VHH binders against NADH-ubiquinone oxidoreductase 40 kDa subunit, mitochondrial (nuo40). Designs and how they scored, part 22

Target 1, 349 residues: NADH-ubiquinone oxidoreductase 40 kDa subunit, mitochondrial (nuo40), of Neurospora crassa (p25284)
Amino acid sequence: ISDVTITRTGKPIIRNQGGRSSLGGHTATVFGATGQLGRYIVNRLARQGCTVVIPFRDEYNKRHLKVTGDLGKVVMIEFDLRNTQSIEESVRHSDVVYNLIGRDYPTKNFSFEDVHIEGAERIAEAVAKYDVDRFIHVSSYNADPNSECEFFATKARGEQVVRSIFPETTIVRPAPMFGFEDRLLHKLASVKNILTSNGMQEKYNPVHVIDVGQALEQMLWDDNTASETFELYGPKTYTTAEISEMVDREIYKRRRHVNVPKKILKPIAGVLNKALWWPIMSADEIEREFHDQVIDPEAKTFKDLGIEPADIANFTYHYLQSYRSNAYYDLPPATEKERREDREYIHML
Key: E = the ipSAE of ESMFold2; O = the ipSAE of OpenDDE; V2 = 0.75 times the mean of E and O plus 0.25 times the DockQ between their complexes.

## First folded at step 11 (VHH)

Design f5 (framework vhh_vobarilizumab_d1; at its last look DockQ between E and O 0.11; V2 from the best seeds 0.00; counts 0 for: pae E 7.4 > 2, placed apart)
Fold by OpenDDE, look of step 11:
Structure f5 (fold): chain B 349 residues (1-349), chain A 122 residues (1-122)
Amino acid sequence: as target 1 above (349 residues)
Amino acid sequence: EVQLVESGGGLVQPGGSLRLSCAASGFKFSSYDMAWYRQAPGKGRELVAGIYSGDSTSYADSVKGRFTISRDNAKNTLYLQMNSLRPEDTAVYYCARGWEDILTGHSYFDYWGQGTLVTVSS
């Protein structure tokens, strides 16, 4: 615990004696640690006794992660995806790096290319430069450099770039993920009117974020996953419509569905995406509605890791119970004050 | 390998009591939040009670005052004492290992037991 010193600038000084152990001993950098998947993997790794380096952006300077673990350490370091030096500082002491950065919408500051290709490239270069042992890069289902969907295309190009720089890279392609704060269940539950262009007929195998996280953890301990590509998808194929119906049943509300032709809605979404700082819809999201999930039969899966992925149908209550107006407050939620206080402190247990 | 094995379920009359146990293995039990869930026929899985690493507890309103969650870290066992049982308590009860997201306050659970059936009927 005393082996990590953080300077006033957030620069970590890690004094770790090298050693690989199945019970810890790894130093892991997790890019994208603030996301739902990242938070999970950070907790899992720390509980295993790993030192976890968390690169964070300015927006999270005052936020801290609570991590429980026997011997795990959490180190936070300020970084910018466009700043090579900050990336290098984040990885220089690590023997494993996770890249979980990959938004499914463009922002005013970052395009898909900036994040999925250039950002990934810089991370991979840093990994190579400092001879990191393992690099695990999270891509996406339907990654295809020739895709008409910019998200899928740039994710694929990112795969190519990182693999070219670091051939031992493990590539992970998760299906649309569900859990807390996902862009699947919660997106559907949060809107009164659902605007779509494909009548919610797109098909995919939604995957539990917890299962994906478990897979990522196992990859750290299994060197056979190096240079491999994994497609991580759930056990059943659903249409968005079917999932929407599940959501309606769970939250005891029926949401109105409005289908607008693609040629009309896509431009509108494009304008809104540029005008608003928060994500509502993007042109690319509309495009993705017309792409069913394509499974690569040559890719490895959860089966190869001995993991049985969970069906989304079994988790709708757990993740959507808060949307029920007056019915079942199961456990009192933490007060906002408590949450605030907890966020100001790093708890290493 | 992480394992959770529930026991103690059975048939009980209304007003009766039952104690469920969950034997945990494959992880440091004392370091994790634990919870009991239940799933009634035709209904979703709902949280019944939670116990945190600091031994703080929380309960669903429907069971508050009747159920008590506890743990024995030395035995790696989670318990649910159920008193004044009602027909509406009939369900499969599941033990779960969990953790809390510090930023959002959401509780995640990554492992579940196979469940034990509790039937409350006259």
Scores: ipSAE 0.028, ipTM 0.540, lowest interface PAE 4.1, mean pLDDT 83
Fold by ESMFold2, look of step 11:
Structure f5 (fold): chain B 349 residues (1-349), chain A 122 residues (1-122)
Amino acid sequence: as target 1 above (349 residues)
Amino acid sequence: EVQLVESGGGLVQPGGSLRLSCAASGFKFSSYDMAWYRQAPGKGRELVAGIYSGDSTSYADSVKGRFTISRDNAKNTLYLQMNSLRPEDTAVYYCARGWEDILTGHSYFDYWGQGTLVTVSS
């Protein structure tokens, strides 16, 4: 049978028969759908029977999406972050909008400010104009308008702008994410020489992308998340050095670490960022190495969503097995080996 | 702390039955995929049966029709009913907790129990 759900703003939604959950009949727009996190939320929504509108900028990015869903429909719409009409067309029929757009490096055509502040502003204005029921904006850990890091500063200013335009926005600040095709585990595993400035001493609570995707899906239907700020982070604090050691153990290789003083490396990274079409590193990225994750104790967390976040240590096998040589490919996870060795030692005492 | 404790293994004659149990604690049991794996002497671990968070099940071809996986979310317990046992079913059986990776359609299993030995004598 069909039934009708009334949203927070009084808008009726007719739910489809045969969906896997109560999300059938919703229409959701996901900006940044081809990114690491976006692929998970799009697939979760489609599997629940939602119609998912995917604004895209790059034909290549469309190839990353695999969608399975009971009754879900995926609609691809070309858009430009600077074209207000294209943004409005993307959201005008949606009940929920997710903004996952972000950039780790500035480019000639798009600065951090262009993406994190002005782009977010245009999306929020479109959301408000069409009276969209829910808006979920993904920011970053360490969002601070006074940060020395332009990335963190522009993310924070984007939060302020979005909230000023659409006060009921849900703000999400994920910790550094690990998972399929991440910029954390794979970055450490993929190179022979890891070039850093802070000796890999920065501390953070890495979070599984699957857990963040689950949280974002819940925010569609959980009315208690409106107007709230969530910091989503994993259960344990690690340094990059500790994670790099886990990576080396898992892949049965030892990656070299080359530490260069910030005074030397930042200017070099700045030059390389300007000279290369696809950045290897940026000056802001070097500066971010010197800032530990700061957790806001007043923000809501996974606990408030009933989600138990996974520990990165238990996922290195799954994501990194492909980096092993043939001789070591079939060996068990490194963490399991440590458990076995610990037990053998205890029995010998 | 996440714990998975298997029980119910033992020595059984060919054609007999056993019911394995896995008591789970330290996590929201209903939110995870669960599976039984086994490891025969001199062989690697192989998937026997899986049950997803939505209670859909899957089985290895070698055990279809003979084994049944189930779970009781109120008791946080995973079960494997093994019927019509054969000598080739002799193995250590492991309970595992996992996540579905929706991009690949595969489950990754992040916690394992200690195992329970099932011996089917020939």
Scores: ipSAE 0.013, ipTM 0.388, lowest interface PAE 7.4, mean pLDDT 80
ESMFold2 (binder alone), look of step 11: mean pLDDT 82; pTM 0.815

Design f6 (framework vhh_8fcz_2; at its last look DockQ between E and O 0.29; V2 from the best seeds 0.00; counts 0 for: pae E 11.5 > 2)
Fold by OpenDDE, look of step 11:
Structure f6 (fold): chain B 349 residues (1-349), chain A 123 residues (1-123)
Amino acid sequence: as target 1 above (349 residues)
Amino acid sequence: QVQLVESGGGLVQPGGSLRLSCAASGFKFSSYEMNWVRQPPGKGLEWVSGIYSSGGSTTYADSVEGRFTIIRDNDKKMVYLQMTSLKTEDTAVYYCARGYEDILTGHSYFDYEGQGTQVTVSS
């Protein structure tokens, strides 16, 4: 059975699927393991032979953690971010802890403060208490305690808190991530109408989730990353508009763009966010539309890790092909390069 | 830092043999599936062969089955591709690639690849 595989650089390859095994000496706790980034790092660590402790909540779907590692062990522990004891139990035997918990929207049950600050604090305290060797805390691009965006502000405050508790904490600030089930490409592709307030003019450097995961894995093996702050961003700056256009081209659909003034859309989003249990739009998300990515020149980057981040433009076909109608599924990819490659594959099959 | 360095390419006549080598560094080599892929002139990348980490199970593209053999040495962190009965259509840049499988989607990736080595089969 052949499947389309992509290289890290975005090159498509047809290959057959196969099995993997590995040995490692570390015990790693990964908070937020059920997320896109978390699942990746869990897989990577397990493949390295690590024992991976996965704290999970009620929303945990075990189906998503299909770690096929011959040598790695995955341990699942029930936890509550508000329950210190459960957090301690999760980290007690670990020599490395990842905190990937970070919602980009508030829920009825958890505010940004609850998750980004208080939750992070409890994790850091547990890390310190049990003398864990490494703590890697995932924050966000544009983390700024003085930001008008609550997400950015609370992420920054979380950084401060964890660093104060555990000074050796590695802080990672990823740009908006793209990949499977991201909230960038898929968010755009899944809607017929795009509602915005800033005309999709916000600028950022999208980063591939795989690259971020690779960085996180590498940090485990590199002690020089302790106490360092990394900003992980893609190689090229895009506006949301540019990305949206790429999406339209890739899925062979034209989505309607409706720009609604912030004064109107933000309150509406606020009400919806409170009323619905699933994320559609939050007031904070609207606010974020007005913030371009700001790069801290003092922060370390992928370059410091020897990683060359991939361009989102090389991955649109791979991640969005499922959004094509059945009628267009066999059509060439949107880019000339992709079209050429696809044709070549067809001839090779 | 993950590095893959291919070598062993060259010019060979049809029916000839060639052995490619890939030197891996910067990661736990034995834990990863290693693959060879190739890019013929003017064509896209195609998968050639793979070898799994633990059991050494091997897989091949139909086009090379019976002619190519993939081997790995975990101690030396090397992967090899022994090519025999080479054909003109085997002409390509050959790359060593590390395999990755996404646990969420089941999709497979090559998350690292070398710079490649040129193989030319010509009379």
Scores: ipSAE 0.042, ipTM 0.534, lowest interface PAE 2.1, mean pLDDT 83
Fold by ESMFold2, look of step 11:
Structure f6 (fold): chain B 349 residues (1-349), chain A 123 residues (1-123)
Amino acid sequence: as target 1 above (349 residues)
Amino acid sequence: QVQLVESGGGLVQPGGSLRLSCAASGFKFSSYEMNWVRQPPGKGLEWVSGIYSSGGSTTYADSVEGRFTIIRDNDKKMVYLQMTSLKTEDTAVYYCARGYEDILTGHSYFDYEGQGTQVTVSS
């Protein structure tokens, strides 16, 4: 009956559910709701009393989902990104639509263009057809139609297509996100060998996924966000090397770094990405290692939303303690030592 | 920077009442669910109560339902826990925590908490 939760300081919390009340609200559709960011926005919308429509691609493979009782209604609906009718059924009664669908690598069945341009186009067309009040489209940092990276280029072209169809679209470009089940801290901590082509020198401002989710919720009701472009990034610039060092320190292990020339690694990753069901690396992902995050000075930020973004350095214990060996498992957070020492001292008094 | 400061703890007799306060700063308070969690002596942390950002929806652990009331004031950036019919089992350090419940999985996530306030229920 009880759920277990981990605090920022690494303490487990046992929680019982119950006693919730229902609040009326908007109807929201969230494409990509089962992904990293999608979980957070669905939770925030449901807590505001929204009816949340979740289109998903495979009913039989969905993870275990809990229906929210008095706190709004979560409605699951199967859809296919290439099936216009299924997309239209997903949005036809909604006041707001979020498009979080994106893909880090092409597959046999779906290219970057299929997902980021054509898929986004179909969603925007459905939004326009039913005159949905608000459309929030999640793109990416470094979105640039002329980028050498196909991911960044197709994200940028998707922005253009969506805005041409629905000019009031809010565009959101998150930096690389960290959080529960992320593809940043977890990716670095989960391997024995870190395989790269650019020595982990690329720079970016990692952003807490919870802060991005809070921003997306605000865009539901903040009319000043319509037609605007937001770049959402954390307060401090890091290299991947600096983040990897923080990970090594937190888990009490040093990961081995293997740097392989791009000309060797990229073709191998490309072939494996097409052949394997779950690729370990993509050719475009390797190319992205050679591009620092570029901030658009004209875009709006967390400051324009009144949000103070969190620093990844303060969350390494929170998200990484499970990767420690038995010898180090019970040690306190590296970055939270002073707070734990204060609390331990107070407990003695 | 996010700051949460608890106050209002103290020594109280069984059956008594106490009101805890939490002052929040450094974030858009009205956008976040707020929670009370506690750590009894020699035990792990327990979730006690939660309140949605709008202030209308509240949740309680079974052990405190009917005895405790959570309240928030978004204008003053405050959250309160009104405790009545206190038992010796309620003795703990009480923490105010920022976070959310993942309604899809049932897990709760807290990213910030305060320093805590001690509540002691004894004769």
Scores: ipSAE 0.000, ipTM 0.276, lowest interface PAE 11.5, mean pLDDT 76
ESMFold2 (binder alone), look of step 11: mean pLDDT 81; pTM 0.825

## First folded at step 13 (VHH; framework vhh_7n9e_1)

Design k1 (from a23 with S56K I58T S107D; at its last look DockQ between E and O 0.10; V2 from the best seeds 0.00; counts 0 for: pae O 11.6 > 2, grease 27.4 > 24.2, placed apart)
Fold by OpenDDE, look of step 13:
Formats: structure tokens, C-alpha cells, sequence
Structure k1 (fold): chain B 349 residues (1-349), chain A 121 residues (1-121)
């Protein structure tokens, strides 16, 4: 049984009961589709029969996004975040837009302001211009315009800007995400020496990228999420030290931890960030180590979406097995719980 | 486990040629832009060349344009850098790097150990 739903902008959408619709569902533009989170949401949307528009840089992979079981269509469009016209071309046929663009370090070509504020502004303007029905903007945990961290400050300012342009914007603030190709587990696992300034004492609620993806998908189908702000965080608070210990345990390696005072490391990182053509360490990253996750009690959460977020402790084997030496590769998961649950999550990937 | 392993470096006389290779593993190579960078003694790492996932688009630093050629074989998961008319100023440790695409800028998330290129006068 299919029904026709009219969007707020008057666009007809054919919805099939059961969530799997053939071609004719939503057309979604996903900025940042090639990122960690983007891959998941694109797959989910495509599986639901959506047309997914993927803005990409010059001749970037016509990624046959191996969406296994894709009922939907993937369309690749060349774009530049600095080019308004290219952004407009990316969104003009869409009834939903996701902005997942957000680096956690500045580059020589793009500052945090350029990406989090100006880039977001252009996207929001395009959304408004073409009367897109839904706009979902991914921000960050600890978004605060007055933050000492430029990342958190610019993310917050980006939120303000997009809401000012498109008040119906759904804002999503995920905690640090874990999964394949994350910058949490893999960042820790891939190095022999861990360099920090805060002794790995920062606290946060790591969130599974799959859960975040599910939430983003659900938001498309739930109009009540318009104009709402969501903080998506995992079920348990961890220190980086605790996570690092889990990593050591799972990969059967003991990594060396070197702690350098912020007053020394931050300036060094700042110089390196400017001198190197690729980021190794940024001053802002060092600063972020001194900020625990702060939860806004007024924000909506996974609970409001009926989603139970998964604990990172149950996924260390799944995501880190490849870092094991040959001698330990075939050993079972470090935790009994993960041994039991491992099969349950494979189908979700 | 993402791995990038550079090879092909060595000692060469000015005006000579070298071909560098980068063997990629642990990821879908054909999905990523790839880059060469280098670091000379006492200097920071600098961008040398980039290539699109399909290999159709290439870019070069002004200092190497016309002398270096970047290419890739996606079937072999290998990135190449043909270096011709080498100069002493090209002496550096050369790195292969994988792009982390965010849709707006060139970024890097993995790089290899590097291969040393030394050009004598």
C-alpha cells in the first residue's frame, strides 16, 4: 500500500508502507556523503528507495556506492563549497538536504570559519532559495559560540547562521563517533606513540556512527524533528584513557603514551599545522582535549527517536581486529559480550 | 588496516629520472584521490602532485610541473610518480597520501613511511 504525501513545500512524495519504496521517494542531497557518516546515511537512504544526490569534487569516484540492495538512485554532481552555483545545482531537485561537512582541523585552503560558517551559510541559502522541505545540519557536541575551541565555536556559529536562514533546520550534535574509518578508535590504534596534553582524561560519550546514521534517516520521515536540536551520544561516558586501554587490549599491543604540557605542545602544533601541507596535529585539537562533553539537557536525544545507542565496548573487536598482529589475529573478541553480539551487527554494515 | 608503502627512491644525478611507486592496501584504492608529498631536510612537508580516483584529473606543484607525472593503476592498487629532469632541490623524502574527502577540500588521513630521493649535482 502506497500513499502520497505532500511536503511542506507542496512536493508530492510517494511513500510505501514498510519504508521500502521504489524510485519515487525522496530526493536527498548529502553534502559530505563520502565521509564516515555520509556513507552510512547514503546507504540507508538508497535502500529506502530515495534518490541520493552526492556532491563531489572534481571527477571524484563515480562511487558505485556499493549499496547492497539499492532500490534507490545515486546521482553524482560536481560541486565546490565556495561556489554558490554548484551548491544550488546540487540541491535544486532535492526535497531534503543533509549537511555533514565538518572537519575537525583547519587546512591551508579552508579555515573552520570557511567551512562551518560560510559554507553552511551557502548551503542554507540554497535550501531556502529552492524551497527544500527538510534541512538537516550536522554540528558537533559542545557546540558553543563562546568556546575556547575554534572548532566548537564555529560549529555553534554555523548552527546559528543556518537557523537564521532556514528556521526549520534540524540540528544534530553527535558525540565523537566510532566505526569504520573513525578518528577515534582508528586514530588510537594506528599509532605506536600517542601524543597528548591532557593525559587522556577528557570525558565523552562515544556514539556509534551507525546509530547516528539511523537517526538521520529517521529524521527524514519524521516532520516533528524539524526545527529541533538533537544531541546524539552513546550510553556510557569514557575517558580517552579508558578507550585507549580497550584498544590496547583488543589489538594485543601496548602503545606508548607521551604527555606534553599544553603550553608547549599547542604552539608546536600550531606551527606544524601551518608548515605542513597535511595535518598531523592542530592547536585546536590540543585545546579540545581539555573539554569534556557537555550535554544540553534541553536537546532531544536518541531516546526521542526510539533508538538505543550501542556501547563502544561492544565493537572494539569488530573495528580493530585488522590491527592485530598475525599471532593474535584469530583470537576471539576480548569481551564475551562482543563475542555474542558480533553476528548481530554484521548485517547492519 | 590501511597501508601505504612507498618504493623506488634512490640516488640519482641531476637530470636523471626515477619512478616512485606506492602500494596501497586495506581500503578500496579506486575510491580515493591520491597524492604525493615530500619533505626536504629542514623543511616542511610540501604537496607535489595529486590524482583523482579515476586517474583522469591530475595536479602538480609549480615546482615540478612539466617534469613529474602522477599516475595510478587501480587494478594493482598502486600509485606512481614518474620524475624526470631531477634537480638537487628535489632531494627529499617522498610520501604517498590518501585523500579524506569531505567534499570541499583536499585532506589526508593516511600516508606511508616515505622513500628517499637524493639528487646529486
Amino acid sequence: as target 1 above (349 residues)
Amino acid sequence: DVQLVESGGGLVQAGGSLRLSCAASGFTFSDYYMYWGRQAPGKGREWVSGISSSGKTTAYASSVKGRFTISRDNAKNTLYLQMNNLKPEDTALYYCARDYYEGYDWDFDYWGQGTQVTVSS
Scores: ipSAE 0.006, ipTM 0.244, lowest interface PAE 11.6, mean pLDDT 83
Fold by ESMFold2, look of step 13:
Structure k1 (fold): chain B 349 residues (1-349), chain A 121 residues (1-121)
Amino acid sequence: as target 1 above (349 residues)
Amino acid sequence: DVQLVESGGGLVQAGGSLRLSCAASGFTFSDYYMYWGRQAPGKGREWVSGISSSGKTTAYASSVKGRFTISRDNAKNTLYLQMNNLKPEDTALYYCARDYYEGYDWDFDYWGQGTQVTVSS
């Protein structure tokens, strides 16, 4: 038994019935599928029975991308963000396109503008050319074309460009995300010395990456989300200092905090980024420390999707337990010497 | 220890050709997107051409499209740039690079020291 479903633009889609894993019938393209957020939306779409087209550049990322699903089909297609034909081939048969491509740290190959504006423009043009039913574009919290932070400014300009090309675009602005391989909990736990310019005073509402993935999936099914802007953030406001303290408690270690004034650290970070081939801290990241999350009261939220976002405080064990020393394993010690060392270590805490 | 070593630069007359090579080591070359960039005297760095990990997808800056051809040999861990119909404005230090803009926690950008190309009138 097969049902025919009509999309928002009037396109018929044939769905195969056979349990929840057969539900879907859509073909979805996910740009940025190998990133932190992309893994979750790809897995959710595949589990719903969608055909998921994954444009990729790097065989490394393709090989390490994991997806679960009984009926969903994953189609890998090679592309380059600067190759219009490869982008067009990625979207030409799709009912929905997700653009998750973004960059928190500039590189010599791709600037913020190259990715957030020009890349987004090329994707939106391909979406419009093939009259794709839905386009969901992931931006960022604090998107503001007048921001002193290049990241926030280019994200905002990207929003404007994609909306000018495809007015029905759904814009999604996630807060700083936590989860597996995040750039928040993992970043704080992995260093001995935390170098900052604002004393870790900046405030934001960290959001669980899984909740953002759930929201993105729901937006496909809910046509009322077309042309809307969503700000997706967690339930509680934290400073980075509060999060760092939670991390220290969870991993049974104390991180040293070194704070250097912005007028000193920002120029040094700029020089270091030019001189070093690995990221330590960018000038833009230092500027972002001085900008609290600003919530747009007119934007839609998780509440409009019926989703209760998770609190980061309840997930510190889940994401951080691998950073504990072997003296803090949850398994019983094997020897009396190990038990004595465990007692001494715990006593010092 | 990632290493990218460029070769094949030199002095050439306008209208001439050069073939640049980039020997890669310290990583699984076939896993990564690669590109060529250049830096002219007194100018910032300019992206020139890029190629996907398999070699199937390429992209070119408009200033070199139709004249330059990027390629790779994954068995030899080598990236190439065939430069034809060279112009004086192509004079620059040419470098090969690996990037990683969709990485998990960090984006890394590795580049070589470059090879000089000088196009005389």
Scores: ipSAE 0.385, ipTM 0.766, lowest interface PAE 3.7, mean pLDDT 81
ESMFold2 (binder alone), look of step 13: mean pLDDT 83; pTM 0.838

Design k2 (from a23 with S54R S56K I58T E102K S107D; at its last look DockQ between E and O 0.01; V2 from the best seeds 0.00; counts 0 for: pae E 9.4 > 2, grease 26.8 > 24.2, placed apart)
Fold by OpenDDE, look of step 13:
Structure k2 (fold): chain B 349 residues (1-349), chain A 121 residues (1-121)
Amino acid sequence: as target 1 above (349 residues)
Amino acid sequence: DVQLVESGGGLVQAGGSLRLSCAASGFTFSDYYMYWGRQAPGKGREWVSGISSRGKTTAYASSVKGRFTISRDNAKNTLYLQMNNLKPEDTALYYCARDYYKGYDWDFDYWGQGTQVTVSS
């Protein structure tokens, strides 16, 4: 029994129990393609023979996009998130649009509101205007319009806006992601001193960026995911302290942990964030340390996609080996389990 | 018993200066971050300034930055707040507070009775 839902633009979405669209090659626009998650979804789509449109900014070095498109075509288009015309040009020929744009820190040029709400709104408007079939919007864990964290609040408001414009939007809320270019493992491993306010006690379910990418790919081929909200999180809950300990163990270094009261550190971070172009620490990030991940029991998960998410503990060697000193570089993974799986992971990249 | 006793408040004209003191007793003063807060009539408590245990790091609310200076003398177990260029909007009950980490948040576990600061226009 196929339930046909008509999109706001008049296109039928066929929801079959089997969820697989047999439709040939798609043209996909991926906003945020140059980011950590973008790289993976672009590669996956290209490998499947899709044409992938990559909007890019001058700030993003095109060189970082190692797209292995054996079967697909990659098209690069210059765009500005504030420029409606450039956004429209990016989506004009696409039947699926991914919005992966979501900075976790404000910049001098872009506030959270500018990116998460206004930018998302413009993208959604373009999607609607050009009658794109699918829109997949990546939000965040703990998205809450009433959150005291500006990041979580603006992400939630962005969700509301895009769904108001394009009700068929698939919303994806990933947990903190880990991978080669993450701001989780590498943020911890790259510093000698860890500066926090919550004693690294915040709890969350780290998720592998590759798994998230796989999920996003599957959503393209499954129309049943339209209008659905997914929370994508890893299989195990960790504190930042636990993860930090794993990092110390894997890189054979003990990092100094300095815990500073929020009332002191937050103002300092605020000033630094305004003064520096590099994301070191923001006031909002400090605030986020005091928020555990909250899972919405009504949201769909990896399980609904038939994906088993990987545990971060199995990937510490793979992602952190480069942080080892010469004396320890050639040592095996800290865990036996990772030793066994290390060979398998290389094949997934 | 932990005690915090504020002093130095009073009536001052706009543009004037006051120096507040907070005498601490009943705990190892040098081990704690200390804060000044204030409560204006009809308003909630707001933090004004904070200082690290050794006095190396200071922070200020945006409303008082550049005008107020927090300091401490650990030998005397005393916290200070130098308030310059006072404005009518600075009128409030000023209190000192000891910082405490709850394991998931930072809060104040002890505060004084406060000293009244009134700035006339």
Scores: ipSAE 0.015, ipTM 0.251, lowest interface PAE 8.2, mean pLDDT 84
Fold by ESMFold2, look of step 13:
Structure k2 (fold): chain B 349 residues (1-349), chain A 121 residues (1-121)
Amino acid sequence: as target 1 above (349 residues)
Amino acid sequence: DVQLVESGGGLVQAGGSLRLSCAASGFTFSDYYMYWGRQAPGKGREWVSGISSRGKTTAYASSVKGRFTISRDNAKNTLYLQMNNLKPEDTALYYCARDYYKGYDWDFDYWGQGTQVTVSS
């Protein structure tokens, strides 16, 4: 009537009827917990009775990690990614460690290498030192050490370093994520002018952040995920143009698209990124527009976890309704499925 | 609104010591990680040291580890850098900065004007 899973260190995990598990006596550490994905994994772990250690740097951001339920416990601990001892203190009593830390652009003080390679290395070394049962490292789609994009290259090198230090590491490569406060739907909906270099032609399989969170939780207790690489992506391939069109239809507003050749925009972004104290665009972000998602056929997927990933087209109303003007706010969803069903109903009349 | 003012620089002989101060105003100082950076003549900006919001965690560039000590006094809204065993290569404009943390992003959003440190042979 209940399932029991035994961890590498011999601690039991008991799953109850209805999918809720008991993680009593287990401790998880989640680096990068205040980001887009972190909310979902922290809440899932806390609801399962896990003690969740949140290494944090800024008092403001720990307030955004609202935890529900009476059984979960969230423990905040100060850390710095460049301080090995603070990382070690964060993990030394943990049964599982999640590394969600990543950076979309380099800055004057933290390069891609500082975060994706050296930071990941220090975390993996702490995990290995204290013989932590499970380490789940979140990388990126298109991780490739030979990539022209420094982001993808450093993510790939981070995977190699982490795996060399802790071979049992589970590597997770999410596709571009959509959800609350994403860098996809809300990025397109929040601007009047969409500035691009590749005509919005790049293709990828957007993934729901909630589905990624579910997968990360499962990797704690599913021993078959140890040492594996997972690519987590949604069910359909879209171009950014197709997603932008969905956004325009859902919010009842037309966005202007301004496409500037890479030869012109990339040097300008490079100069601006160096000159500005707050980066708004980087040369690497522009180069990434020219790389379609490449799926690794050797990697495991949502299918191997028994998860059916959601289609972004079914969530545009949910995430974008607030961008509608008052005149259109209460109109029904503009989803393709609902529109098709409406046509069938009208057809019968 | 945000203001960072450095002081305590000066001329010192090699092997000497200085203590830098950074007075902060216009924000809740105790909520932020704070950093020291420096810029030597003809060189780019270099990260030197950082300290967590409550002072429990410190970090140092390899070039200064063991010689420099960062500290803070949250009651006085002041950041400090104790610099011992100074070398001519430590000659630079030293500035303090406030960390900007939003999950995956670590950067600075405010910088002081700096205080000059000059180390003579």
Scores: ipSAE 0.006, ipTM 0.470, lowest interface PAE 9.4, mean pLDDT 79
ESMFold2 (binder alone), look of step 13: mean pLDDT 84; pTM 0.847

